# VHH binders against StAR-related lipid transfer protein 4 (Stard4), part 18

Target 1, 199 residues: StAR-related lipid transfer protein 4 (Stard4), of Mus musculus (Mouse) (q99jv5)
Amino acid sequence: ASISTKLQNTLIQYHSIKEDEWRVAKKVKDVTVWRKPSEEFNGYLYKAQGVMDDVVNNVIDHIRPGPWRLDWDRLMTSLDVLEHFEENCCVMRYTTAGQLLNIISPREFVDFSYTVGYEEGLLSCGVSVEWSETRPEFVRGYNHPCGWFCVPLKDSPSQSLLTGYIQTDLRGMIPQSAVDTAMASTLANFYSDLRKGLR
Below, E stands for the ipSAE of ESMFold2; O stands for the ipSAE of OpenDDE; V2 stands for 0.75 times the mean of E and O plus 0.25 times the DockQ between their complexes.

## First folded at step 12 (VHH; framework vhh_7ocj_1)

Design V2 (from U1 with Y110W; at its last look DockQ between E and O 0.84; V2 from the best seeds 0.77)
Fold by ESMFold2, look of step 12:
Structure V2 (fold): chain B 199 residues (1-199), chain A 124 residues (1-124)
Amino acid sequence: as target 1 above (199 residues)
Amino acid sequence: QVQLVESGGGLVQAGGSLRLSCAASGFRFSNYAMGWYRQAPGKQRELVAAITSSGSTTYGDFVKGRFTISRGNAKNTVYLQMNSLSVEDTAVYYCARGFTFKWGSTYEVWFDYWGQGTQVTVSS
């Protein structure tokens, strides 16, 4: 199959992992973050879930590559679309700010991004590609298959359930405890920042 | 805009050799995977060889060690050295550009751009 189909199927597989395989990593207000060992690298696959006070299309439009992402996402410092393939897929390069008082220095990612229908909602997913060009200001990270499922909340047409699956290899020489703290905190902050961005 | 221009095709006797070249422009060549596909009359297009931006290579099963893909990043060119050609190798050969993805321990290349192709004809 195509890379888009393989990526979509991989995310659907993650979304089918049974509840007892996950361990709670963080819970902040109504956002829960879980983790389990990754099958892709020596690290964790994180799952995050929370309710958004907006409809699926607007929530996903603020997450997928597009004009809104840099307005609300305090971690993301730049976003460039390197290649367009179709309206729903591209290769993008983005950068992130330093974290934990710069214990984690700024990172750069080059990802394939694909957005597709999922049930009554959308899935926006991605995976890093090889990209030889680097910049000295950044450590090149690697996103293993990752994505966001967003479906309408039952009984509430103005709300959506947003579930993310993230497995990022930050690379470099970072204490594992710092990586784990950063990943869980980043996902919790993602929800709070996105809520502010949706107004 | 992206351009891929194949050259080096032609008529060759069975057992002979050809070297195909593909000149690339309109993109930063060293960042991309490159490859060769072929399509024979009445057959579907099939992968001949792929080379990642880091230089790792893969080949279609039918190649059986006869072909070698290589790239010259300074010249923005990808090559296919074809040895021990047989009539079954007669096809249009297409240069392709793509991206490399890592899936566990395996690498896959997905191609997004194709050249117009160069004809290779192998006579008996």
Scores: ipSAE 0.639, ipTM 0.826, lowest interface PAE 1.4, mean pLDDT 91
Fold by OpenDDE, look of step 12:
Structure V2 (fold): chain B 199 residues (1-199), chain A 124 residues (1-124)
Amino acid sequence: as target 1 above (199 residues)
Amino acid sequence: QVQLVESGGGLVQAGGSLRLSCAASGFRFSNYAMGWYRQAPGKQRELVAAITSSGSTTYGDFVKGRFTISRGNAKNTVYLQMNSLSVEDTAVYYCARGFTFKWGSTYEVWFDYWGQGTQVTVSS
């Protein structure tokens, strides 16, 4: 409970960061990605935002650990729930495909995941845990506190505003420029893929 | 199913020593943090010691170097060596399983499973 609360509060703080502290990293038609230096590691905290044409619950159900994520997210290649504590709280292991023509080799993450109500919507957040078991075909990545806010649009309850905060240490020997490019593109693609998955 | 079975508790005189053991089963021990808690009559449960999956340790303020937590991954066992025991150390001692989180340069452990406990009684 203490970890969940800390995680939630951390994300809320990120969500309260003023607009002028963010720099645009990528802007496409339907999503904007910003970044700022992370306080957690030598990298960036990314902010992504876009409108989804679906209700909050359905959007979050597609994002949170569950049977639907693998169906639409092209980057995620596997997802296993290692521990289930309660309906909205678990430890999961997931893997990602290689990126940038395999300049970034596949990664594995072991994350604590927590979903909770936020205002009229939901917050699905997570943070990596230490995990000794590794697989040679994957490089272990680390997610610093990250998450997705999803709230209904005031004027259109059938639509939702999805805002993500991501700060992932991919680890390994990767040029920083490649990491930056990959992260921005990944987040943009996340929205695109999710939109397709919600259809 | 996750099981944590404590042993090694008992009656000891002040100034004496005890070594507690916790046998873990039902999960991959090496991935998890382990810890010891204690609860004295009429008091709240308090952390005695914790050891992360990577072997980092933390201790309660009252330990003052008297206790040592260690783990044997090959035996799926966590230990608590208690030296220089005092009457104030009388309590039920619980083994716990946890997850290690890294916040910046600090470690935090969240515990999700607990054993049934073993009684430690220190006489004057």
Scores: ipSAE 0.847, ipTM 0.913, lowest interface PAE 0.5, mean pLDDT 95
ESMFold2 (binder alone), look of step 12: mean pLDDT 84; pTM 0.839

Design V3 (from U1 with K102V; at its last look DockQ between E and O 0.79; V2 from the best seeds 0.75)
Fold by OpenDDE, look of step 12:
Structure V3 (fold): chain B 199 residues (1-199), chain A 124 residues (1-124)
Amino acid sequence: as target 1 above (199 residues)
Amino acid sequence: QVQLVESGGGLVQAGGSLRLSCAASGFRFSNYAMGWYRQAPGKQRELVAAITSSGSTTYGDFVKGRFTISRGNAKNTVYLQMNSLSVEDTAVYYCARGFTFVWGSTYEVYFDYWGQGTQVTVSS
């Protein structure tokens, strides 16, 4: 319970960062990605935002650990729930496909995941835990506190505003420029894929 | 089902030593952090020692180098070697399973399962 609260509060803090502290990393149709130096590691904290044409619950259900994420997210190649704590709290293991023509080899993540109410919407957040079991075909990555805020649009309750904060340490020996490019593209693609999945 | 069974507690004279063991089952032991807590009569439960899945250790302030936590992954057992025991160390000692959270350059351990405890009594 204490870690969940800490995680939630951390994400809320990120969500309160002023606009002028962010720099645009990528702007495509219907999604903007910003970044700022992370306080948690030698990398960037990314902010992504876009409007989804669906209600909050359905959007978050597609994002949170569950049977739907693998259906639409092209980057995620596997997802296993390792521990269940409460209805909206678990430890999960997931793998990602290689990126940038495999300059970034596949990664494995073991994350604590927590979903909770936020305002009139939901926050789905997570952070990596240590996990000794590794697979040689994957490089272990780490998510520092990350999460997705999803709130209904005031003027259109059938639509939701989805805002993500991501700060992933991919580890391994990869050029920083590749990491930066990959992260921005990944986040943009996340929205695109999600939109397709919600149809 | 997760089970944690403590052993090794008992009566010991001040200045003596005890070695506590906690046999774990029902989960993949090597992936988890383990810890020892204690609770003396009328006092709150307090952390004695913790060991991450990677082997990093942390100790309560009162330990002062007297206790050592270790783990045997092959036996799914966590140990607490207690030396130079004093009357103030009298308590029920609990084994706990936990997760090591990666937070920046630091880690935090949170525990979700506890054993039934073993009594340690140190006489003057």
Scores: ipSAE 0.864, ipTM 0.920, lowest interface PAE 0.4, mean pLDDT 95
Fold by ESMFold2, look of step 12:
Structure V3 (fold): chain B 199 residues (1-199), chain A 124 residues (1-124)
Amino acid sequence: as target 1 above (199 residues)
Amino acid sequence: QVQLVESGGGLVQAGGSLRLSCAASGFRFSNYAMGWYRQAPGKQRELVAAITSSGSTTYGDFVKGRFTISRGNAKNTVYLQMNSLSVEDTAVYYCARGFTFVWGSTYEVYFDYWGQGTQVTVSS
């Protein structure tokens, strides 16, 4: 069993979690963010869902590692591809800006990324890897299995339904309430910023 | 260009010892997991030992304490000390590079590059 297969299967399991296991964390217009306790660490697994006014391939091309991500994602401050395995998978290193007036200081992640077909659309997913090289400007965080499902909206073939599952261990000594506030708001803003980037 | 070059194989009598070395180049060695696999003719390749970038080790069940994996990050080299060898240890031994993932409380290593291998032959 490859890491790609294990990661994909884990995200499909999250996508099968029943509606009544989720609690609403934030709702902004047509974007809803839910959460439930994570089984991977002492924190939350977040789910987000909303409609994008674009086709699956373009939506996912703006999310997966690639040339477009830094143009629209105001939280991500750098992205380096450290290893290419195939066109659809890599190891990348990225950084995030400080949040809540640096209550959450800048973070660094080193993640395996894998993009694959899912039903009539795509799944782009990732998980952090152990990486001994660190930089003092950043706190090394850890992403437990995360991903974005994107499928065509059946009623409107030029639109897509984008559903994300995110469970990030930010590490360091941050109050949990600050983490929870930042995560829900970041996911809602992700949709708003991505919509602007697609226009 | 990633390269893994194994050495230290050869012919040895049962009960003897060998030390395998693998010189690595073309990547920042300290960031990666390393390991050893083996394959006998007509058999599936099987994990012998793995060592994470932080130094944690895992061994195949058949090792039974006889082998020790180690790494010298300053020399970009991974080693396999093989003691109490038996005829069943006859195989080509491959050095491997990979990544370490944490799934729940378990460390798992997944390999993406292999060397050309070194033959170990144990006579009895």
Scores: ipSAE 0.599, ipTM 0.799, lowest interface PAE 1.4, mean pLDDT 90
ESMFold2 (binder alone), look of step 12: mean pLDDT 84; pTM 0.840

Design V4 (from U1 with K102Y; at its last look DockQ between E and O 0.74; V2 from the best seeds 0.72)
Fold by ESMFold2, look of step 14:
Structure V4 (fold): chain B 199 residues (1-199), chain A 124 residues (1-124)
Amino acid sequence: as target 1 above (199 residues)
Amino acid sequence: QVQLVESGGGLVQAGGSLRLSCAASGFRFSNYAMGWYRQAPGKQRELVAAITSSGSTTYGDFVKGRFTISRGNAKNTVYLQMNSLSVEDTAVYYCARGFTFYWGSTYEVYFDYWGQGTQVTVSS
């Protein structure tokens, strides 16, 4: 599909952005989070990177739409597949928990998701679609092109390098400092929760 | 199962008008983009018009203000009003369903399902 190709090429472009364009936003044990201004909206494009003690296919299977995501991801509260397509892609609807004592109330996203080969590993990427139906329990957010690159480490056959690019518009009326804190913490927690889920 | 059923095609004299309808079922119509494509003998399928779930519209360059796409969400139906028809408009017209994606300030519609089509024939 033409959307799949455009999405994949956009993520590959992000993966090629020179290191001096990024600024460090957070460093925690073996995970670094960077950011730069987004070109898609008034906000930031975040990059995160860390090593996983598992092979590429299992790491990506826990990230892509599937049965394991709700078992480990404390932020995600529901996930429904709305449409299936022939080529490892779907439209999904998912929700997130409130954060910062509900200063950021629960959100809902409707995303196109696509998983494809990348070098010796995989890329799992997504972008929100227009979806008019809303539910009063949630604020409809929007994910600009996002994705996870996962490739094996050359001298460590049981390990993978996981690199993510995330640019989420949470919408609604929330203080910008709360947005920035939540985004950096969410990415750090993503890695720690995923590591526990892989054990 | 998704169903798109076109109607309203037929034979019309040049300068005349037709209104095409497409009845949709098997999905929550109001969430999706809808569109019309056409294919003339020996030619590739081309976009006639698209309408997003929020109501934004686009048209192929050849339309030149002659056609209007609209949607009735309560009736699960998309329409194409075709005026000032010429012999170059002779084609099979297909209803389509799709999704809208935003890229900064612009958007694109990706179509994933197609109807069987209805013939429009314009005589001189």
Scores: ipSAE 0.726, ipTM 0.866, lowest interface PAE 1.0, mean pLDDT 91
Fold by OpenDDE, fold request of step 15:
Structure V4 (fold): chain B 199 residues (1-199), chain A 124 residues (1-124)
Amino acid sequence: as target 1 above (199 residues)
Amino acid sequence: QVQLVESGGGLVQAGGSLRLSCAASGFRFSNYAMGWYRQAPGKQRELVAAITSSGSTTYGDFVKGRFTISRGNAKNTVYLQMNSLSVEDTAVYYCARGFTFYWGSTYEVYFDYWGQGTQVTVSS
């Protein structure tokens, strides 16, 4: 209960960061990605935002740990729920494919995940836990507090505004420029893939 | 299927020592943080010690160097060595499983499962 509250509050703080503190990292047709230095690690906190042509509940159901995420997210190669505590609260393990022609080898994450109501919408957030087990085919990554806010559009209730805050330590020996490129691309692709999955 | 079974409790005189053990099963022990809690009659349960999967340790303020938590991953066991015991240490001691989170350069452990406990009684 205490960790979920801390996580929620942290994400709410991120969501209140002023616009002038963000720098555009990538802008495509239907999504914008910003970044700023992270306070959690020697890297960046990314902000992504785009409009989804679906209601909040369906959007979040596709994002949160469940049977639907693997169906549309091309970057995610596996997803397992390790522990289920209460409603909308679990520990999950997932893996990601290599990126940038395998300059970034596949990663594995073990995350605490929590989904909760936020205003007229939902917040799905997570943070990695320490996990000692390693597999040679994966590098252990670490997600600092991350999350997705999804709220209905005031003038169009059939659409939702999806805003993400991501700060992932990929670890390994990767140039920062490659990390930045990969993160921006990953977030843009996330929206694209999700839109396809919601159709 | 998670099981935590405490042992090593009993009656000891003030100034004496006890070593508690907790045998864990039903999960991959080495991935989890472990801890010890205690609860005296009429008091709230309080953290005694915690050890992360990587071996970092933290202790309650009342411990003051008297207790040592350790783990043996090969035996799926966590230990609590208690020295210089006093009557105030009388309580039921519980083993706990937890998760470690890093916040910047610091870490926090959150626990999700507890054993049945073992009674520790310190006489004057």
Scores: ipSAE 0.899, ipTM 0.938, lowest interface PAE 0.4, mean pLDDT 96
ESMFold2, look of step 12: ipSAE 0.638; ipTM 0.831
ESMFold2 (binder alone), look of step 12: mean pLDDT 86; pTM 0.865
OpenDDE, look of step 12: ipSAE 0.844; ipTM 0.912
ESMFold2, look of step 13: ipSAE 0.696; ipTM 0.852
ESMFold2 (binder alone), look of step 13: mean pLDDT 86; pTM 0.864
OpenDDE, look of step 13: ipSAE 0.878; ipTM 0.926
ESMFold2 (binder alone), look of step 14: mean pLDDT 86; pTM 0.864
OpenDDE, look of step 14: ipSAE 0.853; ipTM 0.916
ESMFold2, fold request of step 15: ipSAE 0.690, 0.674, 0.682; ipTM 0.847, 0.847, 0.847
ESMFold2 (binder alone), fold request of step 15: mean pLDDT 87, 87, 87; pTM 0.867, 0.869, 0.869
OpenDDE, fold request of step 15: ipSAE 0.874, 0.873; ipTM 0.927, 0.927
ESMFold2, look of step 15: ipSAE 0.556; ipTM 0.790
ESMFold2 (binder alone), look of step 15: mean pLDDT 86; pTM 0.864
OpenDDE, look of step 15: ipSAE 0.872; ipTM 0.923

Design V5 (from U1 with T106E; at its last look DockQ between E and O 0.89; V2 from the best seeds 0.75)
Fold by OpenDDE, look of step 12:
Structure V5 (fold): chain B 199 residues (1-199), chain A 124 residues (1-124)
Amino acid sequence: as target 1 above (199 residues)
Amino acid sequence: QVQLVESGGGLVQAGGSLRLSCAASGFRFSNYAMGWYRQAPGKQRELVAAITSSGSTTYGDFVKGRFTISRGNAKNTVYLQMNSLSVEDTAVYYCARGFTFKWGSEYEVYFDYWGQGTQVTVSS
């Protein structure tokens, strides 16, 4: 409970950051990605935002640990729930495909995941935990506090505003420029893939 | 299923020593943090010591260097060496499993499973 609360509050703080502190990293037709220096590590905190043509619950169900994420997210290659604490709280292990023509080799993450009500919507958030077991085919990455806010649009309840905050340490020996490019593209693609998955 | 079985408790005179053991099963021990709690009659359960999956340790303020937590991954066992025991250390001692979270340079442990406990009684 203490960890969940801390995580939630951290994300809420990110969500309260003023617009002028963000710099546009990538802008496509249906999604904008911003970034600012992270306070958690030597990297960036990314903000992504876009409108989803679906209700909050369905959007979050596709994002949170569950049977649907692997169906639409092209970057995620495996997902295992290691521990269930309560209905909306678990530890999961997931892997990602290589990126940028394998300049970024596949990664593995072990994350605490927590989903909770936020205003009229939901917050699905997470943070990596220590995990000693590694697999040689994956580089262990680390997610600093991250998450997705999803709230219904005021004028259109059938649509949702999805806002993500991501600050991932990919670790390994990767040029920073590659990391930056990959992160921005990944977030943009996340929205595109999710939209396809919700159809 | 996750099991934590404590042993090594008993009656000891003030100034004496005890070594508690906790045998863990039903999970991959090396991935988890482990900890010891204690609860004295009429008092709240309090953290005695914790050890992360990477081997970092933390202790309660009352320990003052008297206790040492350690882990044997090969045996799936966590230990609590207790020296210079006093009457105030009388309590039921519980073993616990946890996850280690890192917040920058700091870490926190969330404990999700507990053993049945072992009684430690220190006489004057």
Scores: ipSAE 0.799, ipTM 0.890, lowest interface PAE 0.6, mean pLDDT 94
Fold by ESMFold2, look of step 12:
Structure V5 (fold): chain B 199 residues (1-199), chain A 124 residues (1-124)
Amino acid sequence: as target 1 above (199 residues)
Amino acid sequence: QVQLVESGGGLVQAGGSLRLSCAASGFRFSNYAMGWYRQAPGKQRELVAAITSSGSTTYGDFVKGRFTISRGNAKNTVYLQMNSLSVEDTAVYYCARGFTFKWGSEYEVYFDYWGQGTQVTVSS
């Protein structure tokens, strides 16, 4: 299937973008979030990076579609695997809780997901697919090519470096300032919540 | 279980027409892209036509306006109207199901299930 290869190559391209092309969007003690204009839609490509106190396989197992994601991710409210393919890939439907006192109402996404080796670690990536069936309690969002690179931290074998690339079109009628706040905060909270879930 | 069953193949004179049908079951048809591939003996399988869940279409270069793909969501069926057939169109035609992705302004379809095929033979 060439979609998995195209998606993987796109994420590797993002991972090669030079440091001076990025603008810092949020920096907290253990996580930095950057952004730059997206080439896929009228919005931003976000980059996030931070150290996780766990090994690559366990970190990625908590991020990829699977049994652990709903245990720790307070934003994600449901996850259904719609199709499971021979490779480490699937199509899934997931939903998110309302944000900013429901200024951003609950969303749903239908995504292709693919997990593959990258250097000494893993890449788990995805992109939304067309899916005509909708549910009235959710706004259908769209994830442009996105993914998480996770590699061992040099000289710290119990730790890994987690780098994400996210470009989500939340759709609907949302003030742009709310979109920008939600994206940066979601990425910072993702790391904090994941760290608690790994304990 | 997903099933794709082709029908409408057969023998036809050059310059003639055929309409292929593919009955789909075991999945929510309206959510998926559908398509037709063909394979002649000793050749690689090649795309004939694809139609997205939203109705956008694409065709292989060799089609040159002669074929039309359509879908009937109420009947869970995808169709291929084939006009101006030539001997070079002789092949087994396969129905396929897939997913649609949008990259910028372009749609691409990636197929995950295939039917049994129906033979189309064009005589001169």
Scores: ipSAE 0.600, ipTM 0.799, lowest interface PAE 1.4, mean pLDDT 90
ESMFold2 (binder alone), look of step 12: mean pLDDT 84; pTM 0.838

Design V6 (from U1 with T100N; at its last look DockQ between E and O 0.78; V2 from the best seeds 0.00; counts 0 for: pae E 3.2 > 2)
Fold by ESMFold2, look of step 12:
Structure V6 (fold): chain B 199 residues (1-199), chain A 124 residues (1-124)
Amino acid sequence: as target 1 above (199 residues)
Amino acid sequence: QVQLVESGGGLVQAGGSLRLSCAASGFRFSNYAMGWYRQAPGKQRELVAAITSSGSTTYGDFVKGRFTISRGNAKNTVYLQMNSLSVEDTAVYYCARGFNFKWGSTYEVYFDYWGQGTQVTVSS
């Protein structure tokens, strides 16, 4: 079994988790963020959902590794593709800005990324790989299986429903309450920033 | 471009030893997991040994302490020392490169490149 297939199946499993297992963590406008305990680490699996005023391919093209991500994502400060396997599959290294008045210092991630069809839309998913090279400016974080499902809205084909599943181990010495606050806010801000970037 | 070139195979009598080497190029060797697989005629490839970027090792059950995987990061080379060989060890041995990542509480290695292999033949 390929890493791509295992990753895809895991995200589809998350997408099937019943509503009563989720607890609302934050709600901003039409974006809802839920969470539940993660099975992968001592932390939470977050779910976010909201509508995007664009078609699936353009929404996912702005999320997946590519030329547009740094234009709109104010949290992401750099993105390097370390290995290309196929058009839809790579290993990337990216960095994030400090958060909560730098209580969370800048982080670095090295992730396997895979984009594939899902129903009438796309799934763009990833998971961190162990990577021995580190830089002192950053704390190396770890993304457990994560991804974004994007499908057309049934009655509004020019719009898409974007659902994300995120479980990030930020590592380092930070209070869990700061982690929880940052994760929920980051996901809500992701939607607002992406909406501005799609214009 | 990724290249994995195996060497050190050949004919050896049962009870003998061989040391396989795999010269790696085209990637940052120290960041990757490495491994050895083998395939006998008519059988599936099976894991012989794996070594993570941090040096942790895993062996196939059939190895029974006879083989040792190691890596020389300065030389971009992974090794397999094979001792107490038997005719059952006759196979093509492939060097492999992969990624090591965490899945739940366990670490897993997934290999994405294999060399062309080197033949090991153990005579009775």
Scores: ipSAE 0.322, ipTM 0.655, lowest interface PAE 3.2, mean pLDDT 89
Fold by OpenDDE, look of step 12:
Structure V6 (fold): chain B 199 residues (1-199), chain A 124 residues (1-124)
Amino acid sequence: as target 1 above (199 residues)
Amino acid sequence: QVQLVESGGGLVQAGGSLRLSCAASGFRFSNYAMGWYRQAPGKQRELVAAITSSGSTTYGDFVKGRFTISRGNAKNTVYLQMNSLSVEDTAVYYCARGFNFKWGSTYEVYFDYWGQGTQVTVSS
């Protein structure tokens, strides 16, 4: 309970960061990605935002640990729930495909995941935990506090505003420029893939 | 099912030593942080020691180098070596399973399962 609360509050703080502190990293037709230096590690905190043509619950159900994420997210290659604590609270292990023509080799993450109500919507957030078991085919990455806010649009309840905060340490020997490029593109693609998955 | 069974508690004279053991089963022990808590009569439960899956340790302020937490992954057991015991150390000692979160440069452990506890009594 203490860690979930801390995580939630941390994400809320990120969500309260003023617009002028963000710099545009990538802008496409239906999604904008910003970044700022992270306070958690020597990297960036990314902010992504876009409108989804679906209700909050369905959007979050596609994002949170569950049977649907693997269906649409091209980057995620596996997802296992390792522990269930309570409703909407678990530890999961997931793997990602290589990126940038395998300049970034596949990664493995072990994350605490927590989904909770936020205003009229939901917050699905997570943070990596220490986990000793590794697989040689994956590089262990680390997610600093991250998450997705999803709230209904005031004038259109059938649509939702999805805002993500991501600060991932991919670790390994990767040029920073490659990491930056990958993160911005990944977040943009996330929205595109999700939109396709919601159809 | 997750099980934690403590042993090694008992009566000891002040200045003496005890070694507590906690046998874990029902989960892959090596992936988890482990910890020891204690609760004295009329007092709140307090952290005695914790050890992460990677072997990093933390101790309560009252330990002052007297106690050592260790783990034997091959035996799925966590230990608490207690030296220089005093009457104030009298309590029920609980073993706990946890997850270690690295938050920036700090570690935080969330404990989700607890044993039934073992009584430690230190006489003057």
Scores: ipSAE 0.710, ipTM 0.853, lowest interface PAE 0.7, mean pLDDT 94
ESMFold2 (binder alone), look of step 12: mean pLDDT 82; pTM 0.829

